# VH-VL binders against Counting factor-associated protein A (cfaA), part 32

Target 1, 212 residues: Counting factor-associated protein A (cfaA), of Dictyostelium discoideum (Social amoeba) (q54z64)
Amino acid sequence: QFISIQKYDFSGNCKNSSDSASSFEASSESAAICMQNDLLSGIVTNEGVCLIFNEVPTTFIISTKGDYIVRSIYDINDNNCQGGIIENKAIEIDECFVECADDYHGSTYLFSTETSLNYPSNTFMEISYNGECDGQWKTSFNYLQYYIVNKCNVAHEIETHTFSVGCNSTSSWVSEYAGEVCTVEPTVTTSYPIVDNCGDLDNSNFIDYCNI
Below, E stands for the ipSAE of ESMFold2; O stands for the ipSAE of OpenDDE; V2 stands for 0.75 times the mean of E and O plus 0.25 times the DockQ between their complexes.

## First folded at step 21 (VH-VL; framework fv_libivirumab)

Design q5 (from m1 with heavy chain T58E, light chain L97R; at its last look DockQ between E and O 0.69; V2 from the best seeds 0.56)
Fold by ESMFold2, look of step 21:
Structure q5 (fold): chain C 212 residues (1-212), chain A 124 residues (1-124), chain B 112 residues (1-112)
Amino acid sequence: as target 1 above (212 residues)
Amino acid sequence: QVQLVESGGGVVRPGRSLRLSCAASGFTFSSYGINWVRQAPGKGLEWVAIISYDGSNEYYRDSVKGRFTISRDDSKNTLYLQMNSLRTEDTAVYYCARGYSTIFPLRYKGMDVWGLGTTVTVSS
Amino acid sequence: DIVMTQSPLSLSVTPGEPASISCRSSQSLKYDWGYRYLDWYLQKPGHSPQLLIYLGSNRASGVPDRFSGSGSGTEYTLKISRVEAEDVGVYYCMQARQTPYTFGQGTKLEIK
């Protein structure tokens, strides 16, 4: 099975939250609340894969009964998740989580499990993988991260800096904006080639994919 | 061996022009964005400009905007910095450095390859 | 522009002892999904800069494990668990969160 983490546009109010900062357990709400807003980006991962999530090395495993996801948090310097676990957190499946940065800013996430690999169309994706560079990433990957093309994202929940992602068969790009809304004229646009990075000096294998 | 080598530095009077080159080898030059970073004598590092992998995007620090032009010629694996209307405060060692800023962490590696630098002195 | 402020500006360390360098930014360097766009560079005497740490905590290829980076938001730290003679030089933090990219003023590390 696969673990899907979807990040939706934030439309809530955090004024009465018991949390003062980023937390997956700040409130747990019906999935319908997340789905009323635009899907912006997401991660699809296999169980036990080490990835960076919410600033720290993390693994996710579906519980034995399949009724929740365990997030294991590792030391900030343990980029391969080989050391001791600092903390385990239980995450409810199919519940919308609101993570508050302050009274009026936050992020909304939906964690789910899937028996087959699914990801939205109209996305730019980076896929982490091991093994040979044979173009068959769908059957053997670690995780993927995607952005919905041409959606306005908030770069950090406390300050008003926004961006959008675009791509075509040869290139991807990020357009950045100064305000809370992606305006018609970005302040910076940076372009990148679509690449398959097999066996770079640091042994980082990844594939860029424009799924349009 | 992955390498960047700058050239074209020299001593010039204020108001003159100079063109720096950065020769790349050991990697696929056309797949990377490249920066210019400078360091005035006895001072810290200062970012100057970046050009995207395909040359479609160029960004500059404000103090050089309109005077400096970054460009690339992928057929020669070479990055350029055309510096017009030079001022005494442009006196520095100029480095080229491989890499982009990106929100895609799998690709981001900072400025992972630096040249040896070329010295530009602007004095009357 | 994002202003980067390092402390201390100079540091004298006995070989084998730890060292710690702090870097503060005028605004958060976090980006979407919590990625932190803060890098550390070392410029040894007479050499060009070299990358040590990227995205807050990732060691660049070939960098010894005695170097580590931590921090979040506006406050970041580079630690050297046991300083060696070859670690002498000037250390810079740099933000890659947005253009123009900006460096801290540098921290000169010397051996006592």
Scores: ipSAE 0.548, ipTM 0.817, lowest interface PAE 1.8, mean pLDDT 84
Fold by OpenDDE, look of step 21:
Structure q5 (fold): chain C 212 residues (1-212), chain A 124 residues (1-124), chain B 112 residues (1-112)
Amino acid sequence: as target 1 above (212 residues)
Amino acid sequence: QVQLVESGGGVVRPGRSLRLSCAASGFTFSSYGINWVRQAPGKGLEWVAIISYDGSNEYYRDSVKGRFTISRDDSKNTLYLQMNSLRTEDTAVYYCARGYSTIFPLRYKGMDVWGLGTTVTVSS
Amino acid sequence: DIVMTQSPLSLSVTPGEPASISCRSSQSLKYDWGYRYLDWYLQKPGHSPQLLIYLGSNRASGVPDRFSGSGSGTEYTLKISRVEAEDVGVYYCMQARQTPYTFGQGTKLEIK
């Protein structure tokens, strides 16, 4: 199974909590709460894949019963998630979670499990894959990130900086705005090629995909 | 093997121009943004400019804006830095370095390839 | 511009001992999903700079595991668990959060 983490536009309230480690707050309601907001981006990953999630090495594992996901946070120096676990947190599947960086900043997440690799349309995707460089990344899928194109995103914990992502068959781009919302002209737009980068760096295969 | 090779350095007087080249090999040049980074004698590293993979975007440090122009010829796998109105403070070893700035973490791999550098000396 | 401040500026270490270099940014280098656009580079004497760490904690290809990068927000650290003679050089942190990219002053590591 795959683990899907969807990031929605933040609309929750952050609480001053003594728990500075994860600051995840479970929604009292179903996934519907998250879905009231716009989907901005997401991650699809295999179980146990070591990801940098909110600045810390993290793995996600589906419980034996399949009723929740265990997020394991590792030491910040343990980039491979091979050492001791610093914190485990159970995340209810199909429930909304707000992770708060502080009292005013946070992100809304929806965690789910999928039996097949699914991702929304109208997205720019970056996929990490292992194995052979044959272009069949799905067969050796590691993890992927996707961004809903033309959605305004707030930079992590930076309210005054927003960005949007776009792509076509040959390129992707990011438009950055100096504001809390992407309503003004971008201060800068940077374009990048859509590439199949395989073998440039050891164990660093990735492919871009504009799913329009 | 992946390689960048700078050339074009030399000794020039202030106000003169110089054009640096960076020849790339061993990788798909047109897929990468390329940087110029310089290092004055006995000093630290200083980012100078970057050009996007397709040349659509160029960014410079303020001190070289209007004087330096970064460009690329993908047909020749070559990066250039046209330096006009050179100043003594432009004296440095100039490196070209592969890698583009991006907010996409899977794409960003730092400046993972550097040339050997070419020396530019601006002196009266 | 984002100002990068390294400390210490020089470090003398006995072989086999650990080393730690700090890098502070004037602004947060975090971006979406909490990725940190902070690189570490090493310039060995008489050589070109080489990438050690990218995105705060990812070791570049070929970089020994004795090197590790960590950090959050505006504070970052490069650690060498066991310094070797070949680790001599000047270490630079660099933010790639926005242009202009900016380097720290550099930290010169020497062997005692």
Scores: ipSAE 0.469, ipTM 0.852, lowest interface PAE 1.5, mean pLDDT 89
ESMFold2 (binder alone), look of step 21: mean pLDDT 92; pTM 0.953

Design q6 (from m1 with heavy chain N57Y; at its last look DockQ between E and O 0.34; V2 from the best seeds 0.56)
Fold by ESMFold2, look of step 21:
Structure q6 (fold): chain C 212 residues (1-212), chain A 124 residues (1-124), chain B 112 residues (1-112)
Amino acid sequence: as target 1 above (212 residues)
Amino acid sequence: QVQLVESGGGVVRPGRSLRLSCAASGFTFSSYGINWVRQAPGKGLEWVAIISYDGSYTYYRDSVKGRFTISRDDSKNTLYLQMNSLRTEDTAVYYCARGYSTIFPLRYKGMDVWGLGTTVTVSS
Amino acid sequence: DIVMTQSPLSLSVTPGEPASISCRSSQSLKYDWGYRYLDWYLQKPGHSPQLLIYLGSNRASGVPDRFSGSGSGTEYTLKISRVEAEDVGVYYCMQALQTPYTFGQGTKLEIK
């Protein structure tokens, strides 16, 4: 099984929420709110893989019955998640939750589980993988992270800077904008080569994939 | 053996030009963005410019914009910094450093390879 | 431009004892998905700079585990758990969030 984390465009309001890690009361309608907004980016991970989520080293595992996800949080310097767990959080499956930055800014996420590997079309993806790659990363990948092509993302926890991602068969690029929306010419654009086969860039085991 | 080696430094008078080179070896030069970073005598590090892996994008610190031009020749595995209208405050050791401007964390490793530096002295 | 402020600017440490260097940015260095674009560099006497820590807390290849980075938002710390003679030099933080990239003023570490 796989764990999918989808990040949607934030349109909610964090006002009147507590200073807790969740601003939105749990309800079945919270998932419907996420799905009314644009999907911007996401992660698909295997269980127990060490990755950064919400600033800290984290692993995710699916509960024994498969009805929730356990997020285990590690010390900031535990880059391999090999030390002691400092906190466990239960995450509701198929329910939208919000991480608030301030009264009017935050990120909305939808956690789900999948029995087969699935990821959206029209994306640029980077895939972390293990070991020798035999031309098929799907048997050895750790996690993948994707961005929907040509969608406007918040670059910073404050929505005064935005970016969009594009790609083709040879290159990917990021365009950054000085405003809260991507409606004007970018102030900065830079490009990167596609690593679209099992070649490594500087001792890193990853693959880029432009899924257009 | 991954290596960057700068050259072309020297002593020049204000208003003159100088061209620095940075020779790369031991890695696929055409796959990387490269920076210039400088350090005035007895002072800290100061970022100067960056060029993307394919040369499509260049960015400069304000104090050199319009005077300095960063470029690359991938057939020679060489980065260049053309420095025109030199001023005394441009006196520094100039380093080239490999690294991207990127939001892709699997690719980002900071400026992980630095050259040995070449000294530019601008004095009357 | 993002201003980076280091403290202390100079530090004298007995070998085997810990050291801590702080770095403050004029704006948050947190980016999408919580990645923090703050790097640490060491310049040993007579040498070019070398990368120690990238993305706030990741140790660069070959860097001893006595070096660690932490922090979030606008405040970051480099710690050396047990200072050794080879750690002498000037330490710089740098933000890599947006151009122009900017360094702190540097912290000179000396052995007592």
Scores: ipSAE 0.698, ipTM 0.864, lowest interface PAE 1.3, mean pLDDT 85
Fold by OpenDDE, look of step 21:
Structure q6 (fold): chain C 212 residues (1-212), chain A 124 residues (1-124), chain B 112 residues (1-112)
Amino acid sequence: as target 1 above (212 residues)
Amino acid sequence: QVQLVESGGGVVRPGRSLRLSCAASGFTFSSYGINWVRQAPGKGLEWVAIISYDGSYTYYRDSVKGRFTISRDDSKNTLYLQMNSLRTEDTAVYYCARGYSTIFPLRYKGMDVWGLGTTVTVSS
Amino acid sequence: DIVMTQSPLSLSVTPGEPASISCRSSQSLKYDWGYRYLDWYLQKPGHSPQLLIYLGSNRASGVPDRFSGSGSGTEYTLKISRVEAEDVGVYYCMQALQTPYTFGQGTKLEIK
């Protein structure tokens, strides 16, 4: 099984809630609430893969019964998630998780499990995979991050900074805006090649994928 | 092996021009953004400019805007820095360094390859 | 521009002992999913800078595991668990969140 984490834009009350607290019930209604906001990006990962989540090395494991996800937080210096677990948190499937950047804004994360690798269309994806350098990343999938293309993403951690991502078969790009919305002309657009880096890192290959 | 080799440094008077080169080898040059970073004698590192993989994007530190031009010739695997109207404060060792300027976290790997540097001295 | 401030600017360490260098940014370097766009570089005497840590905590290829990067928001730390003679040089933090990239002042590490 795969673990899917969807990141949504969030505007709401962050004054009375912990940054790591879920203000939603682990139900379909909760998921629906989360999904009322714009999906901005997401992660699909295998169990036990060490990820940076909220600045901290983190692994996600599906419970034995498959009814919840265990998020294990590791020491901030334990980039490989090999040391002791600092904290475990049970995350109910389809539970929304709030991350507040300020009193009124942040992101929500919807956690789910999937039996097959699924990700939205119209996305730019960064993919980590192991194994053979044959481009068949799906057969050796490690984890991936995807960005919804042509979607305004508010970087709440940086005041008045917004960006959007685009891609095609050869390039990806980031457009940055000087404001809280992406309705104005971007101040800068930076392009990048679609990359297929194999063997650059130990036990990790990297490939970009524009899923249009 | 992956490497960058700077050249073109020298001693010039203020107001003069100089063109630095950075020759890349051992990797697909056209796939990477390249930076210039300089270091004045006895001072710290100072980022100067960047050019995207396809040259479509360039950015300069304010102090060199209008005077320096970063460019690349992928057919020659070479990065350039045209320095005009040189000032004494431009005196430094100039390094070229490979790396992406990107918010894509999985793509970013820092400036992982540096040249040996070429010395530029601007003095009266 | 984002201002990077390192401390201390000079550090003398006995071989085998740990070392810690702090880097503070004028604004948060956290971005998207919690990645932190802070690099650490080492310039050994008479050599070019070399990458140690990228994105706050990722050790670059070939970098010994005695080096570790940590931090969040505007505060970051480079730690060397056991300083060796080969670790002598000037350490720089650099924010890579936005151009212009900006470096800290550098921290000179010497052996006692």
Scores: ipSAE 0.713, ipTM 0.906, lowest interface PAE 0.7, mean pLDDT 90
ESMFold2 (binder alone), look of step 21: mean pLDDT 93; pTM 0.953
ESMFold2, look of step 22: ipSAE 0.647; ipTM 0.844
ESMFold2 (binder alone), look of step 22: mean pLDDT 91; pTM 0.944
OpenDDE, look of step 22: ipSAE 0.615; ipTM 0.884

## First folded at step 22 (VH-VL; framework fv_libivirumab)

Design r1 (from q6 with heavy chain P105H; at its last look DockQ between E and O 0.78; V2 from the best seeds 0.67)
Fold by OpenDDE, look of step 23:
Structure r1 (fold): chain C 212 residues (1-212), chain A 124 residues (1-124), chain B 112 residues (1-112)
Amino acid sequence: as target 1 above (212 residues)
Amino acid sequence: QVQLVESGGGVVRPGRSLRLSCAASGFTFSSYGINWVRQAPGKGLEWVAIISYDGSYTYYRDSVKGRFTISRDDSKNTLYLQMNSLRTEDTAVYYCARGYSTIFHLRYKGMDVWGLGTTVTVSS
Amino acid sequence: DIVMTQSPLSLSVTPGEPASISCRSSQSLKYDWGYRYLDWYLQKPGHSPQLLIYLGSNRASGVPDRFSGSGSGTEYTLKISRVEAEDVGVYYCMQALQTPYTFGQGTKLEIK
């Protein structure tokens, strides 16, 4: 099984409390609520893979019963998630969660499990995998991150910096905007090649893929 | 043996021009963005400019805008920095350094390869 | 431009003792999904800079595990668990969140 983390456009409300700052709480018991907003990006990962989530080294595993995901948070210095677990948190599957940056800004996430590796169309993906450079990354898959192309994202929740991602068969690009919405002329557009960096670093093989 | 080698440094008077080169070897040059970073004598590091893998994107620090031009020739695996209207404050060791900066975290690995630097001295 | 401020600017450490260098940014270096675009570089005397840490806490290839990067938002720290003679040099933090990339002032580490 794979763990899917979908990030939707934020339309929720955060608690007007200092205690709610940087909180990660369920906002709805219905996945349909999250899906009313635009899907922006996501992660699909194997269990136990060490990821950076909200600036913190984190692993996700599915409970024995399969009814929730366990998020394990590690020390900020433990980039490989090899030390002791600082905190475990149960995340209900198919529920919306909100991460609050402040009272009015945050991110909405939907956690789910998948039996097969699935990702949306019209995406740019970076895929981490181990093993041989044979192009069969699925056999040694670790995790992937994707962006829905041509969607407006907030770079970080508090400062109003927005961006959009696009790609084609040879390149990907990021257009950055100074406003709250990606409707004005971008201030910067940076292009990148579609790359296959296999064997560059131990356990750090990655490949870019434009799924259009 | 991933390597960057700078050249072209020298002593020039203010207002003159100089072109630096950075020769790359041991990696696919055309797949990487490359930076220029300089260091004045006894001072800290100062980022100067960046060029994307295909040259479609360039960015400069404000103090060199309009005077410096970063470019690349992938057929020669070489990065360039054309420096015009040189000033005394441009005196520094100039390094080229490989690295992306992007929201795609798997791609970003810092400036992981640096040259040995080439010295530019602008003096009257 | 993002302003990077290091502290202290100089540090004298007895071999085997730990060292800690702080770096503050004028704005958060957190980007989407929470990755932190803060690097640490070391320039040993008479040498070119070398990468130690990228994205806040990732140790570069060949960097000993006695080096560690931590931090979030606008506050970051480089730690050396046991300083060795070979660690002498000037340490720089650099934000890579946006151009122009900007370095801290540097921290000179010396051995007592």
Scores: ipSAE 0.653, ipTM 0.892, lowest interface PAE 0.9, mean pLDDT 89
Fold by ESMFold2, look of step 22:
Structure r1 (fold): chain C 212 residues (1-212), chain A 124 residues (1-124), chain B 112 residues (1-112)
Amino acid sequence: as target 1 above (212 residues)
Amino acid sequence: QVQLVESGGGVVRPGRSLRLSCAASGFTFSSYGINWVRQAPGKGLEWVAIISYDGSYTYYRDSVKGRFTISRDDSKNTLYLQMNSLRTEDTAVYYCARGYSTIFHLRYKGMDVWGLGTTVTVSS
Amino acid sequence: DIVMTQSPLSLSVTPGEPASISCRSSQSLKYDWGYRYLDWYLQKPGHSPQLLIYLGSNRASGVPDRFSGSGSGTEYTLKISRVEAEDVGVYYCMQALQTPYTFGQGTKLEIK
């Protein structure tokens, strides 16, 4: 089984929420609240894989009965999640979590479980893996992270800087904007090579995939 | 094995030009963004410019924009900094440093390789 | 431009004692999905800078476990659990969130 974390655009109003809603432990709602807006990016991970979530090393495991996800939080320097667990938190499956950054900006996340590997089309993806480079990443990957191509994302906590991601067969790029929407000319654009073979970059344990 | 070596520093009068070079070896130069960082005598580090892996994007600190040009020649594994209209405040050791500027965390490793630096002195 | 402010600007430490260096940014360095674009560098006397910590808490290759980074948002800390003589030099934090990239003023570490 796989755990899917989908990040959606948040266009609502956070003025009526308490200031405590700035943390990830804020309110959860039905999936329909998230799905009112566009999917922007996401993560698909195997259970027990160490990744960074909300600034800290984290693992996710589906509960024994399959009715919620357990998030285990590790020390900030435990980048391999090999030390002791600091805290466990229960996450409702198929519930929309709202995290507010300020009165008009926030993020919404949808956690779900899947029996087969799924990810959207029209994405740029980076896949973390361990083990041998044999072109069969689907059997040995840790997690993958994707961005929907040409969607406007909020770049900075508590501020309205935005960015969009693009890619083709040879390159990926990020365009950054000073504003709430990605319609103003970008202030910065940066490009990167597609890493599609093990060892393309020194000490790399990832591959890129432009799924368009 | 992995290394960057700067050259082209010297002593020049204000208003003159210099071109710095940074020779790369031991890694795939064409796959990396490269920065110039400088350090005035007795002072801290100051970022100067960056060029993307394919040369398509360049960015500069405001105090050098319009005077300095960063470029790369991947066939020679060499980064350049053309410095025109030099001022006394440009006096510094200039380092090249390998690194991305990216939101893609799996590839981001900071500026993980630095050269030894080359000294530029601008004085009468 | 993002202003990076380090404290203290100098520090004298007895070998074997811990050391702690703080870095404050004028804006949050937290990016999408919670990644923090704050790096730490050490410049030993007469040498070029070397990377110690990237993305807030990741040790660069070959950096001893006695170095650790922490922090979030606008406040970051570099800790050395047990200072050794070879740790002498100037420590810089740097934000890599947006151009122009900016460094703190530096913290000079000396052995007593």
Scores: ipSAE 0.761, ipTM 0.885, lowest interface PAE 1.1, mean pLDDT 86
ESMFold2 (binder alone), look of step 22: mean pLDDT 91; pTM 0.943
OpenDDE, look of step 22: ipSAE 0.639; ipTM 0.881
ESMFold2, look of step 23: ipSAE 0.625; ipTM 0.842
ESMFold2 (binder alone), look of step 23: mean pLDDT 90; pTM 0.938

